# Designs tried in a protein design chat: VHH binders against Putative metal-dependent hydrolase OB0413. Part 14

Target 1, 173 residues: Putative metal-dependent hydrolase OB0413, of Oceanobacillus iheyensis (q8et50)
Amino acid sequence: MDVRFPIGKLQVPEKVTIEDIHEWLKQIETYTNRLGETVNSLNDEELSKTYREGSWDIRQLVHHIADSQLNMYQRLKLALTDESPTVPAFDQEKWAIQPDTNLPVETSIKMLEGINERIVSLGYRLTEEQLDQSFVHQINGEISVASKVAKLAWHEEHHLAHIKIALSNNSGS
Below, E stands for the ipSAE of ESMFold2; O stands for the ipSAE of OpenDDE; V2 stands for 0.75 times the mean of E and O plus 0.25 times the DockQ between their complexes.

## First folded at step 7 (VHH; framework vhh_7aqx_2)

Design m4 (from k4 with S30D W105F D106T E107P; at its last look DockQ between E and O 0.36; V2 from the best seeds 0.00; counts 0 for: pae E 12.4 > 2)
Fold by ESMFold2, look of step 7:
Structure m4 (fold): chain B 173 residues (1-173), chain A 123 residues (1-123)
Amino acid sequence: as target 1 above (173 residues)
Amino acid sequence: QVQLQESGGGLVQAGGSLRLSCTTSGFTFDSYAMGWFRQAPGEEREFVGAISWSGRSTDYADSVKGRFTISRDNAKNTFYLQMNSLKTEDTAVYYCAAHGSLYRFTPSLYDYWGQGTQVTVSS
């Protein structure tokens, strides 16, 4: 197994359909409860475990998941309300070391409850025409609504897999 | 209580075909992605293939691509593996597994597992 990509890299079909979107939304819809059941009862020692040498620990991963969903949700709405707007880069390394990431992981679970509910509601109302609307990432270029929904689903699962690997780790590395 | 039951295993000659079935109970089958895994003696459990809850998205291990086909019948709560052009290296215990999303590679991430069915391919 490559522990850096335990569920593989994101793969988006060349032609994304509404059925593809609905499959990804089902994953998002159930995610926050699954994350909470995994992490809400962890103590500080468990939260300090890592999935590989030099990686973020579980606390950082949970807060990163919330930060990433927040940023991607904003970009999704901008793509739907503006004509291909440019969005700033999100420096996840600098975000992960801010002091608010020392708060209990439950704070990020609360964020995800609201954000993921909003994403799911918005996503089920997307039309095929809206799937091709886009925003322009200052570093990564043009990203479609369709691709962003795929990323919203995949990224959360990707890091939940990291958390589960870290919890099974006996050495804390 | 969640249960997954594999069937259809057995002895088959190389070049032959088998169809495995996984019948399920105790969960909402059409809300779960399903996967097939296999394990030969002394080896780690290996990903074979997976299918989304709707049946619309599939993926396969390179070693079985083009020979194996995964499908599901949500009306019967049943998940299938059609194995064609079988080779002796396909000999293993085959397991079905369920998860709320697509996981292609890692057994530890699947929530529910069957007990396995033996497939033996003779030359």
Scores: ipSAE 0.000, ipTM 0.262, lowest interface PAE 12.4, mean pLDDT 86
Fold by OpenDDE, look of step 7:
Structure m4 (fold): chain B 173 residues (1-173), chain A 123 residues (1-123)
Amino acid sequence: as target 1 above (173 residues)
Amino acid sequence: QVQLQESGGGLVQAGGSLRLSCTTSGFTFDSYAMGWFRQAPGEEREFVGAISWSGRSTDYADSVKGRFTISRDNAKNTFYLQMNSLKTEDTAVYYCAAHGSLYRFTPSLYDYWGQGTQVTVSS
């Protein structure tokens, strides 16, 4: 198993259905509970564990999950309100070493609770036409609303799996 | 305390059917996708199937597809494995597990596990 992609890479069906969307939304809806159960009892030593050499530690991963959901949610909103807006990339490596990443992970969990609730609320109301709306990422190109919802779900699980791998390891950052 | 308890295992003749149940407590059941694994003597634990949070989506190993069906009752914190057209090669200890995503996944990354129940299929 490639520990970099413990759940595999994101795969989006060629034609995304409303049923697909609803499954992803359920995944997002329940995510913060699962994340909390995984990390809320961890001490500083455990939070410093890494899933591979040179990777972010668990603390950084949790904060990054929130950072990423924030950005993707914002882009989702833009895709729904604007006509194929161009959105800038954010440097996740630089974000991961900002001072706020030293805060307790609870800060990002709270953030995720709110963002995910809003994503889910928005997502269950998406029309078929809206699924085809898109934004243009400066690096990655055109991304549909449907694909973005898929990634919003996948990305959280992707890093939760990293966290679980890290917890099974004895290595720290 | 997290608990997953399998039941319904036993001895059955080839071609027969069994229904396994996994009753859970100590965690938010509806926040997890649920899966079944099995381990035959001398073999590695292998994926059998999984069911999503709502029960609307399922995934099965090729070896059991068309014969096994997974369902869940979130109100009862229980999910099931209906096994039809059983074969001798289905003999194994069957485990239930909780996870955060509906996909085929390595056992080590599942969150919670049951103790297992023996299923023996005779010729």
Scores: ipSAE 0.230, ipTM 0.657, lowest interface PAE 2.4, mean pLDDT 91
ESMFold2 (binder alone), look of step 7: mean pLDDT 82; pTM 0.837

Design m5 (from k4 with R104L; at its last look DockQ between E and O 0.75; V2 from the best seeds 0.00; counts 0 for: pae E 12.3 > 2)
Fold by ESMFold2, look of step 7:
Structure m5 (fold): chain B 173 residues (1-173), chain A 123 residues (1-123)
Amino acid sequence: as target 1 above (173 residues)
Amino acid sequence: QVQLQESGGGLVQAGGSLRLSCTTSGFTFSSYAMGWFRQAPGEEREFVGAISWSGRSTDYADSVKGRFTISRDNAKNTFYLQMNSLKTEDTAVYYCAAHGSLYLWDESLYDYWGQGTQVTVSS
């Protein structure tokens, strides 16, 4: 397995169906609970584990998951409310070292509870026409609502897999 | 409390069939992908097959494709492995496991595990 992509790279079908959307929303809907079950009782030593040499540790990963969902949720809303708005990239390396990332992982679990509930509610009400609406990423170009829903689900699972790999290691930082 | 319990193991002749069941409780079964793994004595645990939470997608190890079929019944919180055309090489302890992602071939990614059930295939 490539430990950088433990569940593979994101692959979005050329034609996204409502059934595809619903599958991804179900992953998002259950995610925060599954993340909490994995990390809520970890001590500082466990939270300092890494999934590979030079990677973020588990504490950083949990906070990164929340930061990323926040940014992607905002982009989803902007794509639905504006005419292909341009959105900035964010520097995730700089975000990961801000002082608030030293808080207990529960703070990011609380963020995800609300954000993921909102994403799921919004997502189940998307029309096929709305799936083709888009935003323009400063670096990556035009991204559709359909692709963003796929990314919202995949990214969370991607990093939960990293967390589980880190917990399985006796060393790694 | 989370529980996964395998049943249906036993002794069977080569070429025969066997159906394993995994009954679950203590978690929202319909929200989890499910997988079967197996381990023969002296070998590492290996992936057998997995199914998404909805049953929409399945994946199988090459060694069992065409012979084994995975299914689930979300109304009964139960996950199944139908094993046909059994070979002596299929002898192992079989484990069911639960995880929230479709791509489940790596055992380190599974949240919950059963205790295992022995399958022995004799010639």
Scores: ipSAE 0.005, ipTM 0.264, lowest interface PAE 12.3, mean pLDDT 87
Fold by OpenDDE, look of step 7:
Structure m5 (fold): chain B 173 residues (1-173), chain A 123 residues (1-123)
Amino acid sequence: as target 1 above (173 residues)
Amino acid sequence: QVQLQESGGGLVQAGGSLRLSCTTSGFTFSSYAMGWFRQAPGEEREFVGAISWSGRSTDYADSVKGRFTISRDNAKNTFYLQMNSLKTEDTAVYYCAAHGSLYLWDESLYDYWGQGTQVTVSS
């Protein structure tokens, strides 16, 4: 297993169905609780663990999950309200070393509670036509609403898996 | 309180069939992917198969492909492992597990586990 992609890379069907959307939303709906159960009781030493050499530690991962959901949610909203808007990239590496990433993980858990709840609410009301709406990522190109929902679910699980691998390790950052 | 309870295990002759059930409570069953694992004496626990939230996707270990089938009934908070053409090497304690994501083969990623049920296949 490649620990960099413990759950595999994101795979989006050519034709995304409403059932696919609902499956992803169920993952998002339960994610914050699952993440909280994993990290809320961790001490500073455990939060400093890494899933591989040179990777972010658990604390950074939790904050990054929130950062990513924030950006992707914002882009999702833009795709639904604007006509193929262009969105800027954010440098996740630079974000991960900002001072706020030293805060308790509870800060980002609270963010995720709200963001994921709103994503789920919005997602269950998406029409078939809206699934085909899109935004243009500055670097990655056109991304559909359907693909974005898939990534919103996958990305959280992707890093939760990293966290769990890190917890099984004895080395810290 | 989260509970997973396996049933349906027992003794069967090689070539025979068994159907395992995993009944769950204490969590939103329909929000979780479900998996089966097994552990033979002296061996590591290994992935058997898994099923996604909707039941549309399944995955199986190569050793059981074509013989084992996983299904689920979200209305009953239960999922199943149909085991056909059983072999002596299928002898193990079988565990059911839950994950709030897509099905995964890595046992370390599952959140909840049952106590296991013994399956013995005789020659």
Scores: ipSAE 0.009, ipTM 0.353, lowest interface PAE 7.8, mean pLDDT 89
ESMFold2 (binder alone), look of step 7: mean pLDDT 82; pTM 0.833

Design m6 (from k4 with S30D; at its last look DockQ between E and O 0.76; V2 from the best seeds 0.00; counts 0 for: pae E 13.1 > 2)
Fold by ESMFold2, look of step 7:
Structure m6 (fold): chain B 173 residues (1-173), chain A 123 residues (1-123)
Amino acid sequence: as target 1 above (173 residues)
Amino acid sequence: QVQLQESGGGLVQAGGSLRLSCTTSGFTFDSYAMGWFRQAPGEEREFVGAISWSGRSTDYADSVKGRFTISRDNAKNTFYLQMNSLKTEDTAVYYCAAHGSLYRWDESLYDYWGQGTQVTVSS
């Protein structure tokens, strides 16, 4: 497999239905528990494992997941409350080196508990008309509410897959 | 306490059929996708097929497409593999497993595993 994209790249149907949204929300709804089951018992040496040479380690991945959900949740609400507002790019590299990312992974698990619960509640109340509302990303262009919900589900699963690959490595070749 | 228990394995002649069952307990079955994997002696474990939590999506390895059918009964917390037109190369230990991803079934993503059931296909 391509370890950079262990679950493939995000694929969004041309027409997203409410049923598609509900499938993604179910994935989001169970995610924080599944992430916690994977990482809450890891020691510092395990948290330092990587899924490929030069990649972030597990600690960085957990904090990145929380940072990404926070940013994307805000963009979701902006798309629903404003008419196609422009948002800046999320600079993942600069976010990952801020001092708060040295905290225990439990801090990001706590963030995800609240954020994912809010996303699920909001998502189950979306109408088909709201799925077409959008925001404009400075690099990626116009992104719909529908696409953002798909990304919210995919991105955290994408990085959980990276974490599991890193844990399966024994550092031998 | 999570349990996955396979049943239905055994010895069968080539061209025959078997139906495997995986009964589950100790987790929220209808929130998990389920997969079948198999491992022949001296081989790496390989993906056989998987089904989404709702049962709406299925995926199969090319080697079993058209011969194997996966299904689930969420009311009974049970997951099935119907194997038809069996070949000697289908001989393996078959494992059921559970994971939360909708789209990929790589074994490193699976949270819970059964103990396996032997399927032997004689020529």
Scores: ipSAE 0.000, ipTM 0.229, lowest interface PAE 13.1, mean pLDDT 86
Fold by OpenDDE, look of step 7:
Structure m6 (fold): chain B 173 residues (1-173), chain A 123 residues (1-123)
Amino acid sequence: as target 1 above (173 residues)
Amino acid sequence: QVQLQESGGGLVQAGGSLRLSCTTSGFTFDSYAMGWFRQAPGEEREFVGAISWSGRSTDYADSVKGRFTISRDNAKNTFYLQMNSLKTEDTAVYYCAAHGSLYRWDESLYDYWGQGTQVTVSS
């Protein structure tokens, strides 16, 4: 298994259905609790563990999950309110080494609670027409609302899997 | 308290069929993907198959494709493994497992496990 992609890469069907959307939303809806159960009791040593050499530690991963959900949620809303807006990329590597990433993980857990709740609320009200709306990512190109919902679910699970791998390791950052 | 309990195991002749059930409690069943694993004596535990929360998607190990079918009843909080055309090499302790993401073959991603049920296929 490639530990870089412990749950595989994102797979989005060519034609995304409402049922697909609902499956992804259920993952998002339960994610914060699952993440919390995994990291809330961890001490500093455990939070410093990495899933591979040179990777972010668990603390950084948790904060990154929040950073990513924040950006993707914002882009999702732009796609729904504007006509194919262009959105800038954010440098996740630079974000991961900002001073705020040294805060307790609870800070990002609280962010995720709110963001994911709003994503789920918005997602369950999406129409078929809205699934085809899109934004243009500065680097990655056109991204549909449907694809973005898939990414919002996958990305959280992707990094939760990293965290679990890290916890099974004895190495730290 | 989270509980997963397997049932339906036993002795069966090669070519026969068994249906395993996994009854669950203590968690929101319809929010979890479910998986079956098995472990033969002296072997590592291996993935058998999994199903998404809705039951729309399934995945199977190559060794059981075409013979095994996974299903679920969310109203009953129950998970199933229909095993047809059983072979002696299917002999193992079968485990049901749950996690809150999509179905996956990696056992390390599953958070909850049953105690297992013995399946023995005789020649």
Scores: ipSAE 0.006, ipTM 0.270, lowest interface PAE 11.6, mean pLDDT 90
ESMFold2 (binder alone), look of step 7: mean pLDDT 80; pTM 0.816

## First folded at step 9 (VHH; framework vhh_7aqx_2)

Design n1 (from k4 with A33Y R104S; at its last look DockQ between E and O 0.01; V2 from the best seeds 0.00; counts 0 for: pae E 13.6 > 2, off the site)
Fold by OpenDDE, look of step 9:
Structure n1 (fold): chain B 173 residues (1-173), chain A 123 residues (1-123)
Amino acid sequence: as target 1 above (173 residues)
Amino acid sequence: QVQLQESGGGLVQAGGSLRLSCTTSGFTFSSYYMGWFRQAPGEEREFVGAISWSGRSTDYADSVKGRFTISRDNAKNTFYLQMNSLKTEDTAVYYCAAHGSLYSWDESLYDYWGQGTQVTVSS
């Protein structure tokens, strides 16, 4: 197993169904609780653990999860309100070393509670036609609403798996 | 209606201890950070300390660090300020407040306030 992708890379079906969407939304809906159960009791030493050499530590991962959900949620809304808008990329590496990433993970947990709730609310109202709407990522190109919802779910799980791997390790950064 | 009610204040001699309580209602207590402020006569209101919504994180003013401890009981919608080794300089009206941000030093971020309780420390 490649620890970089503990749950595998994102795979989006060629034709995403509403049922697929709902499954992803269920993951998102329950994610914050699962994340909280994993990190809420961690001390500073544990929060400094990494899942691999040179990787972000658990604290950084939690904050990054929030950063990513924020950006992806914004892009999702743009795709739904505008005609295939172009959106800028965000540099996750630069974001991960900003001063705010030194804050307690509770700040990002709180963000995720709200953002995920709004994503879920919005997601359950998506029509089949809306699934085909898209935005243009400055680097990655055209991304459909359907694909974005998939990534919103996968990305959280992806990093939660990293966190769990880190916790199983004895080394910290 | 949102309510914050302080209790536990009073007169105490220097070196003594008091425990303040702030009982809340009208909002989801467990979703808010809680803070304590104080204001002495003729002085501006100052930050005393704060606690995160989960209770896992706390922050204190340097002037009270090591002497004061904040805790919370989300089941009771109450949080506390344990004040030990009290000094005459601690004399003030103590206020409890609620906000949704970790940046607890800025009183402008607090959405709800109690009426305050008097703490007097005599020499």
Scores: ipSAE 0.000, ipTM 0.262, lowest interface PAE 12.1, mean pLDDT 91
Fold by ESMFold2, look of step 9:
Structure n1 (fold): chain B 173 residues (1-173), chain A 123 residues (1-123)
Amino acid sequence: as target 1 above (173 residues)
Amino acid sequence: QVQLQESGGGLVQAGGSLRLSCTTSGFTFSSYYMGWFRQAPGEEREFVGAISWSGRSTDYADSVKGRFTISRDNAKNTFYLQMNSLKTEDTAVYYCAAHGSLYSWDESLYDYWGQGTQVTVSS
């Protein structure tokens, strides 16, 4: 097992259909509740557990999930409203050490409630033409709306898997 | 209370077919990815195959690809494994499992598990 990629790396079909989009949106639609059920009752000791040596702990992972959804949602809308706009890299390490990440995990779950509802609403109204619209990531190159929806779903699940691994480990403090 | 119950196991000749069912309750079945796993005596539990909540995306272990087909009926809260061209190597206890994320080959990520049903393939 590769604990860095417990559900595998993101794989996007060569041709993304509206049905693919709807499947990913269903994942996003149920996600915030599933995350909350996993983490809302955890005490500080449990929130300090890690899924591997040197990784973020569960508290950091929850806040990171929210920060990432926020950034990716903005990029999704930019791709739909501009002609292939260039976007900067998101420095997740620097974001993870800002003082607001010391807040209770419930604050990021509240953020996800709104962000994921907006993503789902927008996503169900995407047309086939819009799936091919794109933005340009300064490091990763051109990324389509279709690929971004796939990433929005996968990234949340990827890190929920990390949280569950951390909770199953005996070695965390 | 979440429950998953496998049924349809039994004895079958090599080359034959068998269909397993997994009946579920206590969770929103249509929102979950479902997987089949199996475990032979003295061996580790291994991934067999998984299906998305819509039924449109499936994945299978290489050892069963082309012979096994998974499906689901969200109206009946039931998940199926159709096993064709069975081999003696397919003898195992088969488990159904549910995961609220993408399907996964990693058993540690599944939220809910059935108790298993025995499949025995005779030569």
Scores: ipSAE 0.000, ipTM 0.221, lowest interface PAE 13.6, mean pLDDT 86
ESMFold2 (binder alone), look of step 9: mean pLDDT 83; pTM 0.843

Design n2 (from k4 with A33W W53Y; at its last look DockQ between E and O 0.11; V2 from the best seeds 0.00; counts 0 for: pae E 15.3 > 2, placed apart)
Fold by OpenDDE, look of step 9:
Structure n2 (fold): chain B 173 residues (1-173), chain A 123 residues (1-123)
Amino acid sequence: as target 1 above (173 residues)
Amino acid sequence: QVQLQESGGGLVQAGGSLRLSCTTSGFTFSSYWMGWFRQAPGEEREFVGAISYSGRSTDYADSVKGRFTISRDNAKNTFYLQMNSLKTEDTAVYYCAAHGSLYRWDESLYDYWGQGTQVTVSS
């Protein structure tokens, strides 16, 4: 198994169904509970663990998960309200070393609780037509609402798996 | 403290039925997929099946499809493996496990495991 992609790369069906959407939304809906159960009891030494050499530590991963959900949620809303808007990329490497990433992970857990709740609420109301709406990522190109929902679910699990691998390691950052 | 406890294992004749239970505590049961794995003597542990958060979705290994059924009761923090038309090749230690995502086929991603229960199917 490649530890960089412990759950594999994101795979989105060519035709995304409402059933697919609902499965992804359920992942998102339950995610913060699972994340919390994994990281809430960790001490500073554990939070400094990495899943591979040179990777972010667990603290950085948790804050990054919140950063990513924030950006993807915002882009999702733009896709639903505007006509295929162009959105800028954010530099996750630069974000990961900002001073706020030194805060307790609880701050990002709280963010995720709220933002995931809103994503889920919005997602369950998506129509078939809205699934085909899109935005244009500055680097990655056109991304549909359906694909974005898939990524919102996958990305959280992707990094949760990294965190779990890190916890099984003896190395810190 | 997380706990998963299997029960219901034992000796059964080929063609018979058995129902396994897995009772859990110490984590938010309804936030996890629940899975069954088994390990036969001299073999690697293999996926048997899994059930989604609400129980609306299930997945089974080809070797048990049509014979095994997984269900769950979130109010009781328990899920089940109904095994019908049992075969000698179904003999194994059966493990219950908890997993958060749809990527349920990879045992390395499961967070919590039971101790296992022996199932023996005789000729």
Scores: ipSAE 0.199, ipTM 0.640, lowest interface PAE 2.4, mean pLDDT 92
Fold by ESMFold2, look of step 9:
Structure n2 (fold): chain B 173 residues (1-173), chain A 123 residues (1-123)
Amino acid sequence: as target 1 above (173 residues)
Amino acid sequence: QVQLQESGGGLVQAGGSLRLSCTTSGFTFSSYWMGWFRQAPGEEREFVGAISYSGRSTDYADSVKGRFTISRDNAKNTFYLQMNSLKTEDTAVYYCAAHGSLYRWDESLYDYWGQGTQVTVSS
């Protein structure tokens, strides 16, 4: 297994259907509770564990998940309200070291609860025509609404897998 | 050697119940997400449900929600599927698998697979 991609890289179907969207939304809908169950009881020592050499620790991962959902939620709405707007890349390494990321992980769990509820509500109301609307990422180019919903679900699961690897690195030793 | 072994399959009438077990060895069971998949003759293998390594989170395919319950016992390295209110469309070979991915369309995310156990639901 490549620990950098424990659930594999994102694979978006060639043609995304509303049924695909709804399945990803089910994952998003349950995610915040699943993340909270994994991290809410961790102490500072546990939160400082990493999933590989030089990686973020669990605290950073939780805050990064929230930061990423915030940015991707904004991009989703921009793609739906403007004609292919250009969006900036965000420097996730610099975001991860800002002072607010030293707060308890609960702050990001609260953020995710609100953001993921909004994503789920919006996502269930997407039409097939809206799936092809897009934004232009400063680095990654044109990204469709369909691809962004896939990324919203995958990215959260991707980093939950990292958190679980970090928690298990000293288990059984 | 990693080993996943399903048991508990068989013939049951519609409306009945079965309980499948997946006994595991050769890996740290408590560090893995576990999932159930099924494959009917001539069909693609489909996701049934998954459970987190701690057992605190579960997810199910829409077609089985409310009828099937997944559980795990980390002390016994065993993973279970309780199937109630069975329908003829539940007839399939059922597989247990380890990794815990919730992306239903991406079976490639599961690292280890059992041999499968046949479940046949007669009308």
Scores: ipSAE 0.000, ipTM 0.106, lowest interface PAE 15.3, mean pLDDT 85
ESMFold2 (binder alone), look of step 9: mean pLDDT 82; pTM 0.828

